VHH binders against RCC1 domain-containing protein 1 (RCCD1). Designs and how they scored, part 24

Target 1, 376 residues: RCC1 domain-containing protein 1 (RCCD1), of Homo sapiens (Human) (a6ned2)
Amino acid sequence: MAEERPGAWFGFGFCGFGQELGSGRGRQVHSPSPLRAGVDICRVSASWSYTAFVTRGGRLELSGSASGAAGRCKDAWASEGLLAVLRAGPGPEALLQVWAAESALRGEPLWAQNVVPEAEGEDDPAGEAQAGRLPLLPCARAYVSPRAPFYRPLAPELRARQLELGAEHALLLDAAGQVFSWGGGRHGQLGHGTLEAELEPRLLEALQGLVMAEVAAGGWHSVCVSETGDIYIWGWNESGQLALPTRNLAEDGETVAREATELNEDGSQVKRTGGAEDGAPAPFIAVQPFPALLDLPMGSDAVKASCGSRHTAVVTRTGELYTWGWGKYGQLGHEDTTSLDRPRRVEYFVDKQLQVKAVTCGPWNTYVYAVEKGKS
Short names: E, the ipSAE of ESMFold2; O, the ipSAE of ESMFold2 at other seeds; V2, 0.75 times the mean of E and O plus 0.25 times the DockQ between their complexes.

## First folded at step 8 (VHH; framework vhh_7sr4_2)

Design r5 (at its last look DockQ between E and O 0.53; V2 from the best seeds 0.00; counts 0 for: pae O 14.5 > 2)
Fold by ESMFold2 at other seeds, look of step 8:
Structure r5 (fold): chain B 376 residues (1-376), chain A 121 residues (1-121)
Amino acid sequence: as target 1 above (376 residues)
Amino acid sequence: EVKLVESGGGLVQPGGSLRLSCAASGFTFSDYAMGWYRQTPGKQRDLVADISSSGSTKYGDSVKGRFTISRDNTKNTVYLQMNSLKPEDTAVYYCAAEFSDYGLPDYYDYWGQGTQVTVSS
């Protein structure tokens, strides 16, 4: 029998606090670089200044402005000021800990609570335990917030499956594939067609009738992916993170020289140098407060998405990685620091004959799990 | 389009105080981290103080306890209160803005023109 293809994690983008990101030299990495070869990493969670790595064996390691290690770790979630850690307990319960980032894993956490791994409900007659990823708790009845109170209950009728936190907002995917958002909305990141904040989860009516499989929250933008591979994206676009035309990047298309000679209707001659009949620079979108459908090149279907503060990354069903948005730290992985307002494939993985299986973005960097393409 | 205008600099005696202001326009001020940097002739700009969009502050070691950064999102203005001034504080002070809660000295999106602060007799 054939063995599973080996996989590895790769990193690129900002590493100015010493975060491990491939080779780790300098303040940024512009091309994907393998990291922690031979280590079975199952979770990467990155904040601005540090990254948490969790291995399948339960080892948690911090890299960057925070350092340290701990065992018995089931999951970790990093924010700039706080680290949440889910650790195995003696029995079926787990221990949720919240640490101040500067003293993470040393001494006592700021807060700790035993949590059960199974959500109980009328629609789960088998009683099987549900597992989720932080910030959603395993019970799916609460989530961890980077601001006190750290434990935030969710209404049981939401039946949460995934929850992602942006800088000022939250996205929740329920068991039926519906999406809810709440929190700050001043950049359109809630997707309700207004810029108003929402104190409680509010259903995205624009997505009714569709079944979503993934959500991702960036600094001030939002993404979801349907079960059929369609991408919906909304929020702030000043850096091109929505893959919609942005004012800051509209200049990329203005190098076309114009050569036109015109004759006025009154018979006089009008001549223009350096002009094209196609005319002015493309219009731009600074804020998109409704979900917008995004097509990837070549009709590719998406399966995974992740967002940093100002960039977006998507994995396709065939194992390609596309990135767009702010690139000034190299977080787009294109061997430069160019920002983009359209999806571009990260060629490193294609060139190395790798299939991308997962992506997780820190605010200004990107971590990718990829495996070798299978032989047939 | 984007404009950062510093004011409040000037000549002051050692031990004195000044308050710098930076008026911002051309962007959504409440979304930006704001900072003050200073530069003496022949040197690179040094961080003096930084304040995130959420109000968290950070200070350079040489000014801790003497300088206070604050912001007023209704006036699109960031302030630097400078107390117990020393001759070593003499520099051009620059206002800077970055879209994020993160202060990175190499990647600020916008810079002001600077205001001179001179601490001497």
Scores: ipSAE 0.000, ipTM 0.244, lowest interface PAE 14.5, mean pLDDT 81
Fold by ESMFold2, look of step 8:
Structure r5 (fold): chain B 376 residues (1-376), chain A 121 residues (1-121)
Amino acid sequence: as target 1 above (376 residues)
Amino acid sequence: EVKLVESGGGLVQPGGSLRLSCAASGFTFSDYAMGWYRQTPGKQRDLVADISSSGSTKYGDSVKGRFTISRDNTKNTVYLQMNSLKPEDTAVYYCAAEFSDYGLPDYYDYWGQGTQVTVSS
């Protein structure tokens, strides 16, 4: 039996609090840089000022504005104000700890509770190993919120498989591949065609009949990826995070033609600004409140997505990484600080003969796991 | 159309006080972190203070304890109360808005035109 090829984690984007993104410590890294060698990292969770790393051996390590380490860690989830840590206990139950970020792993947690272990009734061998990662609890009947109450129950009927939190909203993927959203909707990030908030999980009817495999939540935008590799994206687009034309790029004449809709068709807000070439305002889209299908260049199939505050990253089935959106800290990985309203391949991994397997975005940075390409 | 309009600058004696205001329009004010920066000729802009959408504040080292940033979401206005002013505080003061709660230095989405503050006797 062949062993898995060794891989490495890479980081790029903002690191002005000393969080690890590369070989040195500056304010930002504009090209993918390998993280320290010899660390078998299986989870990365990043906020804007610190990053949590979890190893397969159960070591948790913090880098940036928060520092420290802990053992027996099963999972960790970092937000600006809180760090959630799931630790193995002496018995069969796990211990969920919630820490204030500024004093994480020092003194006493803000809150702690024993929780039931991973669900015992996994009868499908093809089931996702990642179902129940924080902020979703292992039993899939609750999740961790960055604000009190920190423990929030979920109706068992939702059958949650994945849950992602944006700055003001939540996305939930269920066992059947349906997507629910709730929370703030002021930028269209809920995907229901309105800008109204939802207090309870609400099914995205526009995706009915499709089976989704992944969800990702950004600051104020949302992404999901279907089992067949199609990308659906919605929400705020002032920085190009939806890969739709933006005001700044449209004004510069560097944008692609937009398939913008009037308010009567799909409720998207179409904005126009002054152009220099023909005197007509260049079209742009500030908010997309319904899921929009996004094609990657060359028709590539997507398998994973992750979002920062104002950028989006997608991994393809063949191991390519595409990024777009706000790039002023270098979080797009193109050796510059250019923002983009179109998907662009991160050439570093292609040039280094690497296949990207995972991506995790912090608000202003990007972490990527990649392995060496095989010869055949 | 996004607009940030500063006011309240002027001439003041050392040890005096001024209150700067920045009126905002064209965006949902409660969603934005707001900040004040200052600049003297030939130098880069320096952080004076910022305040997140939730009210968390941060100050530059040279003004900590003397300046106070605050916001009034009902008036879409951010304020900078400047006490114990020194000649070194002479600069053009700029209001800035960032669509995030992070308040990161050096990058703001929108900037005002600036207001002059002069401390001299």
Scores: ipSAE 0.000, ipTM 0.264, lowest interface PAE 12.3, mean pLDDT 81
ESMFold2 (binder alone), look of step 8: mean pLDDT 81; pTM 0.808

Design r6 (from q3 with R27F W106S; at its last look DockQ between E and O 0.14; V2 from the best seeds 0.00; counts 0 for: pae O 9.7 > 2, placed apart)
Fold by ESMFold2, look of step 8:
Structure r6 (fold): chain B 376 residues (1-376), chain A 124 residues (1-124)
Amino acid sequence: as target 1 above (376 residues)
Amino acid sequence: EVKLVESGGGLVQPGGSLRLSCAASGFTFSDYAMGWYRQTPGKQRDLVADISSSGSTKYGDSVKGRFTISRDNTKNTVYLQMNSLKPEDTAVYYCAAEFSDYGLPSTEDYYDYWGQGTQVTVSS
C-alpha cells in the first residue's frame, strides 16, 4: 500500500481542563483537530477531565486535570477517579498499577501487582508482545475495575477477548464472538430485557447464533459490532445515543422538548408527548433493554465502535466515521453543538481525504486515528 | 419509570406569591440538573430558573430577583418560590430534568425529562 501516508490522531469535543484536543485552548473543539505532529501514539484513553496517551516507544503522558509522564508503559486506561497503567518489567512479567487520578504517577499507587503477559509464540513486527487492551488484563483471566477490589478475576472458560466498562456496567466479548454483560442495569444497558442488575457475567441470549467482533460500553448504553458489519445497540437513549427516535431531541441550541398536540372532540387542544418503548405512530424510545439492529446510511459495514457518556462513534470498513447522540461540546465532530438521534458522517475526514482507522471516546470527547487516503 | 409531578399552581393576585414543587422519581435525583420553564399558548417555552446537581442557580431575566429555585435531594424535589407576581407571569410552568455527567450544570441543549405542567394565573 505504497500510496497511503502515515497516520495521525485527531480530537474533538470537551477540553475544559486543558486536555489536548487540538490546540488545547478553550472549553471545547467542534471540528476534528490534529494532535501533536510526529508523536507515535498507540493508545488514547480519555476520561472527562484528563486523557492518557501512550506511545509505541512506551511513553505515557497525561493531559488535562492530571499531568505527568512515565516510561516503559504498555497500556493505560483512564477513568475519572482512577488511572490503570500496565508497565513493562525487565523480565516477562508486567506491572499493573492503579492510581488515584488526582495524584496519578506521583508517590505510591493505590495498588500494584505483577501480571504474566500472554505467551510469546507469535512474531510481532512492532517488537513487543501485545496483550488485550485494558481494562482486560494480558492473561485474560482478570480485569481492572475502577472500584475496589481493583483486580477482578474472570472464569477461564469465558475465554475473554475484549472487555469494556461503562459507568455502571461491563461488556465482555469472548473468543467465540459471544457477548456477556453484568453490573448495573437501570437504563437497560445490560441488554437482557430487564432493568435488574447482574452480579456475574450473563450471556446476551438475544445475540446467540451471531458472531460479534467488537463491543463498546458508554456511560449507560452498549454497542457491539458483528463480524459481518452489523451494529447492535441497547440501553439509554435520552440523548439519542442509540440512534433511535427521542422525544427531547430539539433543533440546534434548544432544550425544549418536541410535543405532539391532539385535538379533543370539542375542538380544544391537549398536549401529549406520546410514546411507548416502540411501535407507536409518533414513537420515541427512552430505554432499549434488548439489542436493536442499527443500519448506517448507505448500508455501510461497521468495523469499530466507541462510546462516550452519551454519544456513539462507529468506523466503517471504507474508513468513514459516523457519530450520534449528545453533541453539546462538539463531541460529534460536525462543527456544531447539535445532538443527533441518527448516525451522521463526520465530513472533516472525507473533506481532508482521510481514512479513519480507529476511534476512542472519552465521556464528552472523541479521539480518532486516520491515515491519508491513497489515490485511485 | 421516570416521573416529574408539578404542584402548587393556581390563581393569585398581582403582587402575590406562590410556591411550585416538582416531585421526581425513577432516577437518581442527585445526578440531575433541574429546571423550571414556562409557556403561554402558541409561544415558545422560556427558561424561568435552573439549578445544577451541586446547587448552582441561574434565572431568566424577567424573573431575576423575584423567583428563587431550590432543591431538596433527600425528598427528590425541586421548588420554585415566586414572589411579586405580575400578570405576564401567567403561564403553564414545567419541571425539567437533565442528566448532569459528573455533577455539571445543565447544557441547555435539551432536558431529558419533562413534567406535564402546572397552571399559574396572575389576575385580579
Scores: ipSAE 0.006, ipTM 0.360, lowest interface PAE 9.0, mean pLDDT 81
Fold by ESMFold2 at other seeds, look of step 8:
Structure r6 (fold): chain B 376 residues (1-376), chain A 124 residues (1-124)
Amino acid sequence: as target 1 above (376 residues)
Amino acid sequence: EVKLVESGGGLVQPGGSLRLSCAASGFTFSDYAMGWYRQTPGKQRDLVADISSSGSTKYGDSVKGRFTISRDNTKNTVYLQMNSLKPEDTAVYYCAAEFSDYGLPSTEDYYDYWGQGTQVTVSS
């Protein structure tokens, strides 16, 4: 029997609407801070102005610009304008509710529908690996959109396992480890080598032959992690969220420069700015429309990823947390407000002898679940 | 190359009007919120007005009812119409651009791009 170690949630980044994000009473928290002691949180879903917390006992609590609590909650998903809640009904079916965020959990939801539970006795390869979370519904036959129509069917043959929504796009991971994307593509966030939008789920052909285990969608960028721990990342890089050279850091001479070209072989666009050591403009990448392999320091293997509007967080197999991208609210967790275009380990967890097990980013903040390292 | 160029500043009498403009290039203008900030020597920059990519406006308390921000996405330009000018409006006025994604609070803490500023002096 495996030894159960105590765990806790930590938060950092923007909290200017009073969201619980550690002990911050101000606008932002720059170092990981533990959330409410003794709370048994199993899901965190954050918008930029409020955060939804779900406990293992089924309690939903909102913190920030929205407040309120509800019971019988199986899952919750927060967007800035809408809160989706999956609740146990009086019968066997779950109840999907969509609330206006400002008045969430008070009065009547904007929309509600009973949803089909998982069928008993289905042949389910690696059943635990197919456990879906909002916005993917438990039946894996539909997902919740923040824009009407809120209920969006998915073709059954997709066999969706995970679905993540960015600001204008969607990523879907299927049971076979294939990745699909659709929605807006003007920042390269769909990963098809073009900037064209896609109305329907489209397979990422560049990832064919690889088995992906996780997907994450940011504001205008995308990440997936393979079963072997490789990170593929694409989309917008104006703030360094892809861990590729940026204009700002290249202008300061802080990033690794390389020769600019109209486009790289992989379809990325390399641009030039001042600050190169040899007098040539320093190259940077504003948009990467095709999946790029990202190596973490020391060759660490990734197992989980999450994205905010302009930052990326990754958990390694050994329990380290790496962050990069826009950091001006402290959402990178490095005790400063510096933005980065390369991965940096969050030293707080190492210093506290903690192993990171999960990460979930709001648009401008980061929530982390960590446990004590094992001891005898 | 990103460029924000302010113009329309100058010397004006109290009670007068000025119209500032900021021509933008090097980014997709319609994706950005635009703002005007002002700074007097030795002080931090203060929000004057902000306009989202969709046209929603926000004003600093000291200028409400006197100043109007607007944008023309076909000309990649944001404007500040300043009416009923007072000596305390004397400052360097800066144009700023922020990628319009989530509803980020309007502060000097994070803007992607800033102009070089234009001087406005209200005196007789």
Scores: ipSAE 0.006, ipTM 0.370, lowest interface PAE 9.7, mean pLDDT 82
ESMFold2 (binder alone), look of step 8: mean pLDDT 79; pTM 0.798

## First folded at step 9 (VHH; framework vhh_7sr4_2)

Design s1 (from q1 with A97R; at its last look DockQ between E and O 0.41; V2 from the best seeds 0.00; counts 0 for: pae E 11.5 > 2, unsure alone 63.3 < 65)
Fold by ESMFold2, look of step 9:
Order: structure tokens, then sequence, then C-alpha cells
Structure s1 (fold): chain B 376 residues (1-376), chain A 124 residues (1-124)
């Protein structure tokens, strides 16, 4: 029998608690390293100190500051202090569990509830119930929060398809491709042109008329990818995570600069350094409160995005991986600890003749699924 | 302008307690991880403790179980409660702000601003 075409997960960035990103030595991995070869992983969810791996066969495994394993797992979502696990029950229902991270899978969960798919999943052509991906619950009528109350209902009219949580905000993609945001807004991460918080989901007017296919939320920034492959990005940019000019990267941080703050016509916050090389102020963008269109090199189309606390990763339609933002733990995958305020292709996958199929970022690290490039 | 001001240092007998404070200004305090380091003359700075923006903590091995870091985001202040003090705890203690919102730092290179320090002396 012919050998199957291999696929594998790779990791890079921070691993100081023993998270599997490679050898498990040291505190950082600066170049992609293969992990869990031969294991059919379908979900990776990473916090800063531990990572949850879920296999297609339903095995959950933890690596890092938390360890252990469990079966019958449909999905998992890792946060700094809590692990959410969606487990299969004996019937069609699933069990949602919330665990304290440091003692996950030991004893009893902090909280648990049976969940069922909504009626819409029962009449799909395949005759099977459908489930969302955590933190969005099955039937898309609630999501899991890392802070009590853990169960957060969503209005059924939202028709949520995807939900992502940043450190203080949420993004929701609906069935029509519209994007909603709510939560803290002090870093422009809500995308409404102000820094005000929003208590309830609010439609992003700046994206009207566009159909979005993916959303991603970082510590204090936000990304979405349109159906046609365009990237829109907004929020905090102190580390270059928006691929917009930053003071730190422009000057290497060697000179303490006097800041002068003003707002552009689009509401973005522009600061100027007094340490500019030519005596003219060197503008940089600390906060971008409206979605900004981001072009990848050579106009490549994006299909997937993921965000860490201060970095961004994008997969292109042709299987390339681009990263930018904070890189001091090697989470950009460029064999160094350089931070970037512009997209850069991760050459490891090109050099190994690999096509990137998926990316998921933890706060300070990056996990990537790639397969051998066997077709041009 | 980011400013960090430590206070609460002083002379204390072995077994005693002190509480250090670090008042922060010039930035949105609740958005940043904060830490405490200490240094004796001629030595590298040692991590004492850090605390993330969400309240997660990490401690250096030599102070675990004796020191407690905490923060009050309404007062823009980070604290270090130091109990069961020993002569080897004698050092200048520095408050620092971290690059990362999820910070539990491993090295001082992860901090972008430092205070001036406060002296703690535990008499032999």
Amino acid sequence: as target 1 above (376 residues)
Amino acid sequence: EVKLVESGGGLVQPGGSLRLSCAASGFTFSDYAMGWYRQTPGKQRDLVADISSSGSTKYGDSVKGRFTISRDNTKNTVYLQMNSLKPEDTAVYYCAREFSDYGLPWTEDEYDYWGQGTQVTVSS
C-alpha cells in the first residue's frame, strides 16, 4: 500500500513552560519545528503557558503548565486561567465543561452544562447536527467566556458563524459575512472609529457591502479576511501587529522620543517621534480604530488569519504563511527575534516544500499545519 | 512620559515584613504586565515577581511562598508584600513595565521601563 501524503503540525515562539513547540528545551523556538508526527490533530488551542491538542479521534492532550489527557473530546479552547472542553455524551448531546487551567482534567470541572444543536442543524441535508467551534457554542446561540458568567447568550438574530475573543473584546462573523464587535475599545480594537467600549454586539459599518469569510482577534487588535482574499486589520499597533509603521521598529528603540499625538481623518491615532533621522517628524500609528486594507507582497490572496497577543499570521490561497508584529520570542518564525511592522513570508515552509493549510496563534507563539507540496 | 516610582523600602530585622509600592503614570496601567526585580551590587538583576494585566503571577525561586505581588488598577499601583525577610533579601528593588499584556517575564530584556529603585536592608 502506498504511503499517505504526510501532514504535520509545527510550532514556534514561546515555550517556557514546556509547551510542545519542538524539543521542549529552552524558552523559545525561533524556527518552525515539527510536533506530534503521525497524530491526526484537528484543533490546536494555545494559551501563553499551555497548549491543548484535540485529535480527530476525540483525544484531548495538554502540554505545558498543564498536562493530562481525556477522551471523547469534540473541541477545546484554552485561555490563561481556564480551559473549555466540549465532550461527546452517550447521546446526541454534548457536555460543555470549564476547568481551572492549573488542575484541568483532574477531579471535577468548575462548571458543566449539556448543550444540543439548534433546530437548524437537525434539518441539514446530511441529517446531522452541526457544531460551532469554541468559544462559539454549538447552534451558535451562546459562547464561552474566560470570566464568569462562563455561558454568554447571543441573540438568535445574529446568526453567528464564527466568534473570536481577544484580551478584552469579541468579534462575531454572521452567516451573511457581516462583522460585529463589542467589549473594550481603548486600543481601537472594535473598529468603529472611536475608543469607546461597546456593551453589546455592534455592526462594523466600515465593512458594509463586503462579505467577510474569517475573523481573528488578538490581544488588542482585530483582523478579518474577505471572501475575495482581502485583509482588513485594526486596533493596537505598538508592536507592529497591524503591519503599519511603529516608532519602535523605525528607530530600533535606541532613542527616547517625544510623542506628539493627533488623529487622522479616519480616526486613526498618529504619533510623531522627536528623534527622526532627518529632523522631520517620523509619523507612526499607535492605534487604528477603523479597518485598514492590508496588501500582502505581490498581491497574494489571504484565506485564513490568526492573532496572538501582539502578532498576526495569515495563510495565502497558495499555501504561504506570512507573519508580522512582535517577534521577541521567535513567534514570527523567521529564525530570529526581530519584530516587524510589515508582512514577511515564513521561508521555512517554502524551503521544505510544504503548503501551509492552517495557522493558530497562542499569545506568544504560533502553530501551523502544513502538508508536503506534491502538486504545483 | 512613562514614570514608575517605588516606595516602601527600609531597614527591617530578619523575619520581618515590608510592603513595596510602585506608582505608575503616563500610560494605561491596566493594559500592561508589571514586575519586580532586585539587584545587589556587582550582580545581575534577579526576577522577584511579576503579574500580568489579568492578575496571573510568577515568582523567583528564592522568594516563592514568602513574597506576594498584587496590583490595583484603580490606583495604578503594583505592590510587593515581603514576609519572612532574610539577610539575603537585601537589595535595591526595581519596578518595571513589560512589553507584553500576558507577561510573566523570563529576562529583564522583556521590560521597557524601569523605576529608580528602593533599598531594602535586612540586618544580620
Scores: ipSAE 0.000, ipTM 0.323, lowest interface PAE 11.5, mean pLDDT 81
Fold by ESMFold2 at other seeds, look of step 9:
Structure s1 (fold): chain B 376 residues (1-376), chain A 124 residues (1-124)
Amino acid sequence: as target 1 above (376 residues)
Amino acid sequence: EVKLVESGGGLVQPGGSLRLSCAASGFTFSDYAMGWYRQTPGKQRDLVADISSSGSTKYGDSVKGRFTISRDNTKNTVYLQMNSLKPEDTAVYYCAREFSDYGLPWTEDEYDYWGQGTQVTVSS
């Protein structure tokens, strides 16, 4: 058979609890660093203080504030208070376990329940495995919540394909490419043009007529990617995580003279290109409650997205990684701790001739799977 | 403008108790995690306790079991109940607001606003 290109996981950003992000010894990593060389990791799920690694052989290992390990693991999902683990049982069903994060995998789980894989469709002549990744359960009829009750049913007519949880909200992608949101909305993260909360899944009407391929949820922002590679983004932008203009980054992204308060929080800045120019301060956006179309540099098509608490990462169809937002832990991967309100390519992967295939963000860090570009 | 005002510090004998308060204004208090840190002269600032917007708590190793952090979202106030005080608890105690609703911060850089501090002195 044709040989697969070698791949590796890379990490950057916050690791102050000892989470492995390459070094795993400092408080933060500012450039992508390879991790767990020679280990076949197939899932990374990161929280603030710990990261769960699942290997292809079914081993789960925790790194950071928690250090447990377990076997027969199909999937894991980490949140700060809880670790969800999907394990193969000896019976006909999989076992969903929920653990307190600080004592995960030691003693008894907080809660456990047998769950069934999704059944093949009525008229599907050859069904593919359609089990979603946690927090969506394999049956696609429920998801795991970080708050009790841990098992949350979903109406079967939603036909969920992907579900992502932010800090206070949920995004659901259905089989038809429609997006639903619910939960807290006070930061515009639901995308309905209002700051009202929603108790039940509500269709994003602004995206009707478009077919979405992926969703991502962050602290208080939301992203989806269309089948054609367009990015739609909404929610909170105080840190530039929407790639829309923000006041703080205008001050951080330019040379600033040390003068009186005229260059303070609300002061104007004048940019020069070779002569004098007179510009008013650009408007900035703190909250975007409707989906906004975002273009990547060079018109690149997006295929995957992931969000941390205040940053966003996107993988392009050609294997490039773009990051933006709050970057003070180095989670943007640009060899610095600057924050950005515009997408910036992570040059490490280009310089190393690597194609990025997957990204997953913890709240304050970023994990990336990349493969070597094919040999000539 | 964001403001954090600590109160409740003072002089107490070993084994005694104090309750610190931090009154918050200028932001939607219920959306943010809050923390208490302490610092002695010439030393680094140490985490004492942290509480998420949902009420989940974390504690520094030296205070676990003796101190309790809590919050009252209706009064925009976070509290630190300190019991069984020891001379090594002597420090300036700071209230801080986190950038995000997540987790225990590692460094003071994770907090975007700090109070002015309140002195706690444990001595006979």
Scores: ipSAE 0.000, ipTM 0.313, lowest interface PAE 10.7, mean pLDDT 80
ESMFold2 (binder alone), look of step 9: mean pLDDT 78; pTM 0.782

